# VH-VL binders against q9umr5, part 132

Target 1, 268 residues: q9umr5
Amino acid sequence: SYKPVIVVHGLFDSSYSFRHLLEYINETHPGTVVTVLDLFDGRESLRPLWEQVQGFREAVVPIMAKAPQGVHLICYSQGGLVCRALLSVMDDHNVDSFISLSSPQMGQYGDTDYLKWLFPTSMRSNLYRICYSPWGQEFSICNYWHDPHHDDLYLNASSFLALINGERDHPNATVWRKNFLRVGHLVLIGGPDDGVITPWQSSFFGFYDANETVLEMEEQLVYLRDSFGLKTLLARGAIVRCPMAGISHTAWHSNRTLYETCIEPWLS
Short names: E, the ipSAE of ESMFold2; O, the ipSAE of OpenDDE; V2, 0.75 times the mean of E and O plus 0.25 times the DockQ between their complexes.

## First folded at step 5 (VH-VL)

Design ge5 (framework fv_mavrilimumab; at its last look DockQ between E and O 0.81; V2 from the best seeds 0.00; counts 0 for: pae O 4.0 > 2)
Fold by OpenDDE, look of step 6:
Structure ge5 (fold): chain C 268 residues (1-268), chain A 123 residues (1-123), chain B 111 residues (1-111)
Amino acid sequence: as target 1 above (268 residues)
Amino acid sequence: QVQLVQSGAEVKKPGASVKVSCKVSGYTLTELSIHWVRQAPGKGLEWMGGFDPEDGYTVYAQRFQGRVTMTEDTSTDTAYMELSSLRSEDTAVYYCATVSYDWKTGRYSFDYWGQGTMVTVSS
Amino acid sequence: QSVLTQPPSVSGAPGQRVTISCTGSSSNIYAGYDVSWYQQLPGTAPKLLIYGNSNRPSGVPDRFSGSKSGTSASLAITGLQAEDEADYYCQSYDSSLSGWVFGGGTKLTVL
């Protein structure tokens, strides 16, 4: 039998958004138990990511317990960060494949419709004033806002991304790294035509330097320092990068070609 | 508030076609996702199809594929459901309904319904 | 016959609490898709009663409540009133059918 699949949605999503993905899985892996976690939907997805991590943890624990052979995680957009954090805090998870589906794994620094809705009068160049405040950090989007021009503020004020990245020292960094390294495979999916994740390379742990030049994963300090295990995972052959062009942000979970190429191989 | 007003009762012979209309008011048709549900006398509700708000096209239930056509006239804010090759078992009340997404909860629902159109298929 | 299974009928006396169950499968309720509930009074169109498992639209009394667990959902009606006599339908989305599905309906009789 196939391992259960747990799906974690993104910002403002609902379970209905994943109907095509579930169909694909059912067709290619008949009998697979797929659970789209129905937590923090809609505007509730704006709640602090640590709160979401706790909620999702409570939901996945029973599923994992019933699947001693392991489970697969498909985590979309903001959900990818939630899942990474989840795997960092869980010392007993049994995740075989962690599929990060167009997630801002290295953070977000770009104007999007999401930001426009939440901060109508703010541009990305000024958002640091809000996001790196205690008030701003109460919103999920700010939890992974990564301003390359205000690195000090990011490192000191980011209550989520900087911590799970091990960029700011904290007592649990070593344990979180150990926990995260329990994953069998890290499958990173994203592409240049996403239109939301900015830069799109963030889905592959690439990101801007101080001059807004995009550096790849291997050039990032988190990799070089192996602060949460990326270097180790890569060395193990446990990181899979699957870039795909021609896919908009809202279509990653509903594209058959993408599924067959980037997702299906890791659901065995 | 959305209001859906459907066309009147229809009596058809087997093999004929019926086209039911659903006039939208309160909002424009372009702002709404219209679905159709039927109910045979004394029976339950059966989803026939409707506009998928995420995919951007109309989806039909497998049972009715090839026999049902759902269209919209945005100039008159009217949705239509045409069912062909009518059979006696197609005798039912046909409802149009809106499927809305609640941004606060992230949930879909059939939140507004027409009054229904009785379609009788008899020899 | 219906993808979602409901009891054909339930009954209760005024003031009592009644529950209507809705059982699905791994391709709908268990998969994480929401359950909605509709009330259909005799000779009328269905009315949305509960959506998103437990949310009440405006105008629906709080004596109506919905819950979901595992492969099943439940509609609870407290303080049963004569006007509650109606048919009740659960609804969800089914990934295997790629469409919305209803339960078979439950006739609630107020004794």
Scores: ipSAE 0.027, ipTM 0.663, lowest interface PAE 4.0, mean pLDDT 93
Fold by ESMFold2, look of step 6:
Structure ge5 (fold): chain C 268 residues (1-268), chain A 123 residues (1-123), chain B 111 residues (1-111)
Amino acid sequence: as target 1 above (268 residues)
Amino acid sequence: QVQLVQSGAEVKKPGASVKVSCKVSGYTLTELSIHWVRQAPGKGLEWMGGFDPEDGYTVYAQRFQGRVTMTEDTSTDTAYMELSSLRSEDTAVYYCATVSYDWKTGRYSFDYWGQGTMVTVSS
Amino acid sequence: QSVLTQPPSVSGAPGQRVTISCTGSSSNIYAGYDVSWYQQLPGTAPKLLIYGNSNRPSGVPDRFSGSKSGTSASLAITGLQAEDEADYYCQSYDSSLSGWVFGGGTKLTVL
């Protein structure tokens, strides 16, 4: 008997885009109930991430309730941030595997084809002017925009990423950490040829310092301070890192080798 | 305006093959994903297959795998569906249709349809 | 594998409201695949009415609306008119069949 799988999509996604992933699961784990959450699709994926977290929370509760043995999450791109927030705010979640599929876990900084859907001209060095304002924080992309050259603005203005990372004080930090640590495994997936996640190491909790040198997860303050449980999870052997080259951002959920290597082993 | 104009009605004997064409106008075939749907007399719609732009090749409904071939000629903006080993139950109207993605809603649909081609397989 | 189930027929008087149901399964609607609806007038090709569960393409009257919940979807038609008399099909994607699937169709009769 296999645990149900819940899929949380990213920016401007369609449930149809995940059809290959669902088909792979049906082939290798017959009888598994797999649900792509049909919320905040298309343009609605730009709504504030806390609104999306609230809506996705409401959708996962009945699924988790019907599966007391646990569920798995597969969370793609922006959806990986939604899922990490869910794991923090839900004191009653029963997630075994949290599979983060090329998600900007430490944030996003850089001009990419991803940004051209939203800002056709190059804006990365100036986007902080928009994103680190109350108006900008009403858009999901700005909720995880992380400009390494304006860290003081990020820390003060971020309504989402700085909070779920424990980079800014808040009264729920201890409870969110406790909740997040109830996950069985954190599976981190991404790679250098993604083309959208910048730096691509953000999918592994790496990120730029002020000189745009990538510091890996174990060099990040949030890891060193164990702000939300990364150091604890790694010490338990609960973090799996599964990098794969040669996969573009839109292909992570349609590559059979990636599925077999990085996803399949965690869908008991 | 996208228009899909299909070839005329066909009468075939059991065991033969039929090839239906679908000419695109208003857009080029490279801008569209053509799928094929059939409808037996008095019956419902049945998806047969089509070109998937995300995968970059044609996918076929399992039921028709091995009997159907769908091709495209981008120089003439014409899609083709060929069904072999015809049987009387293959008597149907065959439609071409576009499958398109609306990025604003994140949704797919069969939005433009050809007029249909009646294929009759006589005993 | 599973199929989308529609009532074979529904009817209503002019000006009334009718609904047409479309029931799927865990491999299609419940998996998160959206539902589209098509109108087929006698002797014509199907025409898109609703896509993405509830979105109306331009040119479709706002008397037509769609919704989805759980394993089921619904097409509602208000202010019935004689021109609404047609066959109606729901459609989704199915992961167990690896393909698009249509419902069996519903004949709407305007009395």
Scores: ipSAE 0.599, ipTM 0.840, lowest interface PAE 2.2, mean pLDDT 90
Fold by ESMFold2-Fast, scan of step 5:
Structure ge5 (fold): chain C 268 residues (1-268), chain A 123 residues (1-123), chain B 111 residues (1-111)
Amino acid sequence: as target 1 above (268 residues)
Amino acid sequence: QVQLVQSGAEVKKPGASVKVSCKVSGYTLTELSIHWVRQAPGKGLEWMGGFDPEDGYTVYAQRFQGRVTMTEDTSTDTAYMELSSLRSEDTAVYYCATVSYDWKTGRYSFDYWGQGTMVTVSS
Amino acid sequence: QSVLTQPPSVSGAPGQRVTISCTGSSSNIYAGYDVSWYQQLPGTAPKLLIYGNSNRPSGVPDRFSGSKSGTSASLAITGLQAEDEADYYCQSYDSSLSGWVFGGGTKLTVL
């Protein structure tokens, strides 16, 4: 019947946060097996993203192996970046819909309470000094910190985002691109009232230039060079954009209208 | 240190209502999420409902919807659970418990429990 | 009927290891909801023993440990002592019921 759904949570999050999402899926697609991966919960969500990718990979392999018709991924916030890397490192994934739920796909550049807790005296303008150090790169949030005023440091120091976006060279880049392109649909969800993801267009592969003017996906070098397959996916008709206003960062997985409009159509 | 003190035992006739109280000390009621769990004699635990701080409202288990009401009086730091249209199968010990979120682990737990209130429904 | 399945009883001798299982389904444990364990001594309220699959609250000795895999969770008690004789309940969240659920309970007897 319906393909199983795998959910990957975000920063300082847990499986309980997705109870409404699972209830919506059960109502519209009864019998769907939905699994929220309860790895790297709470404080462990701060561990390096490559470590999280390895752990989540080990968890999804048996689920995918038992579902020959394919699976769907719903990946929230930071979890969307984990899923990006997962799809690139797995040469045998069978993901149909990858639903990215308000994830900072081009990175984050904004002051949040999470940053103040971890780095109390830092502002977004000076966080590059910590994040682009070897020590800072041991924290997940620094793995996708993208300071548009220090792009040279981002390219040299980012151990995760610059690599999966193809902005810095990696020996596996060609294989990662081939693997990522196996996905059936890339469904991008986000909106202007999120309040955490900055700029909110990062959820749609848009990002700040050096003047903090947002350039959309089609203007990014990553897209123009087709570094990991965005241009190919768009040409294939495989990218879905579903922006919605009025939704705060912690409400994406608990809003019925959002679910019916942006998620439900992609759960076969 | 949180302590939950519940009201005393009640004996009710079928069709009556019962209102159990749970007084909180050590924290203010507004800082806590209170849930209710019952246990029939010699049987297991059954969740009835409670305040969900993530949603900002009280949630009731489906089988109790329409006959249970959970309220709070912040001026006296007391939570209440009222169950109406009592039946003999409602004979049970009723517990209040705090539900806490541990941000370090990302986990929820029912960490502090009241002593329980025996409600007997018989004619 | 309990949503989470536990064996009705388990027994062991002092100093031994015992394990209590908790089996769920696709709407609870397999869905990714974590498991908590509660100890209930005769005539008392339940006491939190383990939360979030494997975490111990302050005051719970390290003889008690929890684990979770697939649709099941387990509570392990090592160095079994007479005072461990009690009922043990597992708990999780269930998305099909939109609520918290408990196992049927396991009576632990220390021989």
Scores: ipSAE 0.761, ipTM 0.888, lowest interface PAE 1.4, mean pLDDT 92
ESMFold2 (binder alone), look of step 6: mean pLDDT 88; pTM 0.912

Design ge50 (framework fv_mavrilimumab; at its last look DockQ between E and O 0.92; V2 from the best seeds 0.00; counts 0 for: pae E 2.4 > 2)
Fold by ESMFold2, look of step 6:
Structure ge50 (fold): chain C 268 residues (1-268), chain A 123 residues (1-123), chain B 111 residues (1-111)
Amino acid sequence: as target 1 above (268 residues)
Amino acid sequence: QVQLVQSGAEVKKPGASVKVSCKVSGYTLTDLSIHWVRQAPGKGLEWMGGFDPEDGETVYAQRFQGRVTMTEDTSTDTAYMELSSLRSEDTAVYYCATVSYDWKTGRYSFDYWGQGTMVTVSS
Amino acid sequence: QSVLTQPPSVSGAPGQRVTISCTGSSSNIGAGYDVSWYQQLPGTAPKLLIYGNSNRPSGVPDRFSGSKSGTSASLAITGLQAEDEADYYCQSYDSSLSGWVFGGGTKLTVL
């Protein structure tokens, strides 16, 4: 029988937004139990990511307990960061496929509609002043803000991304890496026409250097130092990269070709 | 307040078609997602279809696929539901309603309803 | 039969608490889709009572409350009043049907 699928949404999402994805799963894998976690919806999705991780952890525990053969995670946008943190903090997770659906895994450095709405007088070039403050770190968007021109501030002030990337020393780094490495497959999905994730290669653990040149995953220090296990996973053949052009940020979970190409093969 | 005003009652013969209108005021139709729900006499509510609130595509309930067409006229802020090949079991009150997203809660609901249009199919 | 199952009727005396259940499945409520509740007075259109499982729109008194657990939802009415005599419908989305679904309705009688 098919493993249960747990879906974790992004900013200002609802369970309804994933209806097409759930319909595709029902058609191709009938009988699969699929749960979109109905937590931190709407403006609650702006709460600090560590609060969201704790809440989602509590929700997944009973699902995982009922499925000793394992579960799959499909995690969209901001939700992909929540899920990566879950894999690190849970020493008892049984996730086979972690499917990261257009998530800003190496951070965000772009003017989004949500940032414009939240901080209307700011641009990406000056948001580091807000995001790298204690007040700014109380907003989820700032938890993964990654200004390539202020890397020292990022490394010192990030309460979330720098920690789960292993870019800053902390007492749990070894345990988190061990836990993350228990995942069966890491499936990375994204594309150049996303329009929100900036750079879009963040969905593949790529990111800007100080000149705003995109360095791919294998050029990142966190990969080279194997800070949280990316190099180890790649060496195991456990990382799948599935880029697709022509898909806007809100359409990743409603494109049948994307589902069949990038998601379906990993829903055993 | 959003207000939905529907066309008047209709009597039709089996095999005919009916087209019910739903005029929107208080908001522009372009910003709304109009759906249609019917209720046979003494029975419950049945969703028929509507315009998807996220992408604006029409979606029809499976049992009405091929018999129903839902359209909008943006210049008059009027939505339409046309049901063809009418049968006696299509006798019902037909409601238009909005499906709206509340950004604060991240939730959808059928929040504003028209007064209903009685359609009677009788030979 | 309706995709969402409600009792056909419930009753209570004025001032009492009543609960109306709504039982779904893994393709609707159990998949994480929200439950909304509608009140329909005789001869009128349905009125939104609860959305997003537990949220009350403006003008709905706090003696109406909703909750969701697993594949089921409940509408609770406390301090029952004669004016609460109506039909009540739960509603969600269903991925196997690719559409919005309503419960069969519950007639509330105030004794």
Scores: ipSAE 0.583, ipTM 0.837, lowest interface PAE 2.4, mean pLDDT 92
Fold by OpenDDE, look of step 6:
Structure ge50 (fold): chain C 268 residues (1-268), chain A 123 residues (1-123), chain B 111 residues (1-111)
Amino acid sequence: as target 1 above (268 residues)
Amino acid sequence: QVQLVQSGAEVKKPGASVKVSCKVSGYTLTDLSIHWVRQAPGKGLEWMGGFDPEDGETVYAQRFQGRVTMTEDTSTDTAYMELSSLRSEDTAVYYCATVSYDWKTGRYSFDYWGQGTMVTVSS
Amino acid sequence: QSVLTQPPSVSGAPGQRVTISCTGSSSNIGAGYDVSWYQQLPGTAPKLLIYGNSNRPSGVPDRFSGSKSGTSASLAITGLQAEDEADYYCQSYDSSLSGWVFGGGTKLTVL
């Protein structure tokens, strides 16, 4: 039998958003138990990511317990960060494939529709004033806001991304790294035509330097220092990068070609 | 508030076609997702199809594919459902309804319904 | 016949509490899709009663409540009133059918 698949949604999503994905899985892997976790939907997805991690943890624990052979995670957009954190804090998870579906794994620094809605009078260049404040960190989007021009503020004020990246020292960094390394495969999916994740390379742990030049994963300090296990995973052959052009952000979970190329191979 | 007003009752013979209209007011049709649900006399509700707001296209229930056509006239804010090759079992009240997404809760629902159109198929 | 299974009928006296169950499967309720409930008074169109498992639209009294667990959902009506006599339908989405699905309906009789 196929391993259960757990789906974690993104910002403002619902389970209905993943109907095509479930159809694809049902067609190609009949009998697969797929669960789209119905937590923190709609505006509740704006809640602090650590709160979301705790909620999703409570939901996945019983699913994992009933699947001793392991489970697969498909985590979309913001959900990809939630899942990475989840795998970092869980010392007993049994995740075979962690599929990060167009997630800002290295953070977000761009003017998106979501940002315009939440902060209509703010540009990405001055959003640090809000996001790196205590009240700003109460919003999920600010939890992974990564301003390359204000690295000091990011490192000191980011209550989520900087911690799961091991960029700021904390007492659980070693344990979290150990936990995350329990994953069988890390499948990174994203593409240049996403239109939301900025830079799009963030889905592959690429990101801006201080001059807004995009550096690759292997050039990032988190990789070089192996702060949360990326270097180790890569060395194991456990990281899969699946870039695809021509897909907008809201279509990653509803594209058959993308599914067959980047998702399906890791559900067996 | 959205209001849906449907066309009047229809009597058709087997093999014929019927086209039911649904006039929208209170909101512009382009801002709404119209779906169709029918109910045979004394029976339950059956989803026929409708516009998928995420895919931006009309989706039909498998049972009715090839026999049903749903269209919209944005100039008159009217949605249409045409069912061809009518059978006696197609005798039912046909409803149009809006499917809305609540961004606050992240939930979809059939929140507004027309008054229904009785379609009788008899020889 | 219906993808979602409901009891054909339930009854209660005024003031009592009644519950209507809606049983689905792993391809609909169990997959995480929301459950909505509709009230259909005799000779009228269905009316949205509950959406998103437990949310009430404006105008729906709080004596109506919905819940969901596993592959099943439930509609509870407290303080049953004569005007509650109607047919009730649950609804969800089914990935195997690629479409919205309704329960078979439950006729509620107020004794």
Scores: ipSAE 0.417, ipTM 0.792, lowest interface PAE 1.5, mean pLDDT 94
Fold by ESMFold2-Fast, scan of step 5:
Structure ge50 (fold): chain C 268 residues (1-268), chain A 123 residues (1-123), chain B 111 residues (1-111)
Amino acid sequence: as target 1 above (268 residues)
Amino acid sequence: QVQLVQSGAEVKKPGASVKVSCKVSGYTLTDLSIHWVRQAPGKGLEWMGGFDPEDGETVYAQRFQGRVTMTEDTSTDTAYMELSSLRSEDTAVYYCATVSYDWKTGRYSFDYWGQGTMVTVSS
Amino acid sequence: QSVLTQPPSVSGAPGQRVTISCTGSSSNIGAGYDVSWYQQLPGTAPKLLIYGNSNRPSGVPDRFSGSKSGTSASLAITGLQAEDEADYYCQSYDSSLSGWVFGGGTKLTVL
C-alpha cells in the first residue's frame, strides 16, 4: 500500500499540467492515491505566497489526517516554496518525501529567454524597485525575488522568502525549524537547461553572491547557521540531490526519465 | 470570434473510411487545439482524441488507436479526422471542438464546437 | 460504461431549482482534475456552460452554477426556465485512461 501523494503546482499552472506525472505514478506504483491541489490556479497563482500557504494548508490537513503512515509532497516551481512554508507552519505534518521540482529555494534573479525578448536585461536589474515595495509584496513572484545587488532591500522587504529561509529573524523561527525537520526526505531536482529558474542552482539552495558568482548550499549562511535545518537534514542523510540536464522548466512534470531517476525512488 | 464549420453528412459501407473536415475561422489553426468528440444516435458524448494543447502532439482515446488519424492543414485552416474500417456502431454525429486555456482561471475547456457531421454506416 | 456517472434524467417546474450530479473516482475528479459542463439543446451541438468547476463563459446567466467536492461535481440551475430543457454533460480528465471523459448525460425535462 503506497503513501498518498499530494501535488502542489507553480506559477500559472493547472492540475491538467500534471497528467503525465500521474500516469507515471500509476504505472510504477499502482493504487497510489494522488491529489493535485487545484487551488490558486492561473492568475490566482500571483496571490501572496502566505495567502496561498493558508489555502493549501486547509486542503492538505484532511489528506494527511486520513494517512497515518504519512504522505509524499511533489511541489513544482513556485509550489516548492509553498511546500517549504507548509512544512514549517504545520505543527502536525506527516510528510515523508518532500520532492521539490525545479523550485527557486534561494530565490529568483534573472530574465528568462522569453522575458529577455519582451523586456530587456534592465528589467531584471530594476525589478527590485517594484518587488521590494509593500505593493510588490502582494504578488507571489516578488515574494521570492532575490536581487544579489540589493541584499539590504531583500532582507528588509521580503515578506516570505527571507523569513522562511531564516535570513531575517522571525518570532516563530525556532518552531518552524522544528516542524520542517520532521520531514523524512528532502529531494531536490533541477537542472541547467530549465531556462526559467535563475540561477538554476537555486533549486539546490545555491545562489548568486554580489558578483553573480554562484555559491552552493554548503557555502550559504542559511546552511552554515542551520537556520531552518538544512545542515541537520544533510547530516541525517535526508537530503537527495538529483540534477538533470536537457529539461526545460515546463517539462519537469512530464519527462519519464526524470520521473524514473529522481521521483520514483522516493514514493514508498 | 471562433467559428468551426464541418463537412457535410456521409453515408459509408462497412469496411470503408471516412474523412471529416473542420474549417476554422476567427483564429489561425496553429493557435488552436482541435479535438474530436462523437455521439451515436440517442447516446452520450465520447471523446476520440485531439491535439494536446501543452505538448503539441496528437493523442487518441485507446479504443480508437490504430483506426483514427487526426491531421491539420494550416494553409487552409482545416483540421481532419479520418476513421477507417467503419462498422455499423460507428454511426454517429462527429464534432470538432477547440480546447483552450484560460490564463485567468488556469483551466482548459472545450469552448467552441462545430455543428457536427452525421456519418451513417450501413450496407 | 461511462467513467463519470450522471442521473439519466431530472425534472422540475418553472422557477424551481434542480441539481445534476457527476460522480467520478480517484483517477479523475478525485485526482484534482477540474470539471466542465455542457448543455445540448435538441438537434444542436453541445455548448460550454461551466468550466473549471465553477466558471461561467460570457453569456451564461448566473442561475447556472457549478461546484466540486471530493470525487464528485454538481451543476445547479435556479429559476428553471422552459428553454433549459436539454441534455447536460459533465466532463473531466482521467489519468488512468490518459484522456478526456464525459458523463453519460442527464436529460432535463421542464414540466
Scores: ipSAE 0.779, ipTM 0.890, lowest interface PAE 1.3, mean pLDDT 91
ESMFold2 (binder alone), look of step 6: mean pLDDT 89; pTM 0.920

Design ge51 (framework fv_mavrilimumab)
Fold by ESMFold2-Fast, scan of step 5:
Structure ge51 (fold): chain C 268 residues (1-268), chain A 123 residues (1-123), chain B 111 residues (1-111)
Amino acid sequence: as target 1 above (268 residues)
Amino acid sequence: QVQLVQSGAEVKKPGASVKVSCKVSGYTLTELSIHWVRQAPGKGLEWMGGIDPEDGETVYAQRFQGRVTMTEDTSTDTAYMELSSLRSEDTAVYYCATVSYDWKTGRYSFDYWGQGTMVTVSS
Amino acid sequence: QSVLTQPPSVSGAPGQRVTISCTGSSSNIGAGYDVSWYQQLPGTAPKLLIYGNSNRPSGVPDRFSGSKSGTSASLAITGLQAEDEADYYCQSYDSSLSGWVFGGGTKLTVL
């Protein structure tokens, strides 16, 4: 029978958002046990990402323990960063496919309605003043705010993303890399019409340089240094890149063609 | 203060169609999703369908697919549920309800209900 | 048939605690979908009592509480009062059916 699937939602989201995804899985892989984690929903998705990682860790342990053949993760938007940290901090995970749905893996540098709601007078060029403070780091969105014009502040103040990307030193970096490398497949999904994730190539580990020119994954220092295992995963054929145009941020989990092309092949 | 007011009781013959209305006040209809739930006499609640709160698309329960049509008229803040090919087993009270998303808790709920419309299908 | 299973009836005396169970499966409560509870007085429309497993709408007293564990949920009523006599329904979403599902209902009798 099929491996269980664990789903992790995104910012200002909940388990209900994945009803179409579960319908698709049931059609193509009938009998699959799918668990959509209903932790940190709505406003609670703004809690610090390390707090969310701890809560999701407690929820996934019993699911993984019941599945000796392994599990798959489908992690949407901000949830993709939670799942990256889970794979690094768990020294006993048995994840086969980690499917990242339009997640800002190298960070976010763009104005969105969510950001305007939380910080109504701030523009992306000025948000570094709030996010790189101790108060700002108590909000999940600031944990992966990556201002390419203030990279020194990002490296010093980011309590989450800079650490899991190996951009700033951490005592557990070697163990986190070893744990992350146990994943069977890293499936990266995203596209130019997302409208929220900025730059959209962040979903594929690309990001802005100081001139706001996007550099792809292979040009990033974290890749070149193999800081948490991207170069090793690519070399062993474990990274899958599945870009698709025409899909807005809230539609990645409800588009049938996207599911059939990018997700279905990686569920076993 | 959201209120849902439904149309009056109907008596129909087998094979006929019935169209129940649900007028929303206290908010614009386009800001609320409307779902329909029925209850046969002395029996439990059964979801029939509604508008998906995330994309505004209509979703129908499998057993009613092909017989039910749900629509809305935003100019009059009124939602409609039409059920065709009526059978005696369709005798029930039909309720409309709002489905809302509470961003503070991240939860969905059927938070306001209409008073119900009794539809009797008799020979 | 009801997809979510509730006992057909429960009873208690004034001041007592009663608990109403709602048992689902891996495609609904077990898949992580929230549970809501509704109170229905005779001849009246259902009223939302609990949503999102344990949240109370304004006006619902804290004597009513909800919880969820695994594939099941429970509604607890403490300090039972005569006016609590009603039918109670649980509700969740079911991914296999792609729709909302209700429990069969539980008639609460206050002795």
Scores: ipSAE 0.006, ipTM 0.525, lowest interface PAE 11.2, mean pLDDT 88

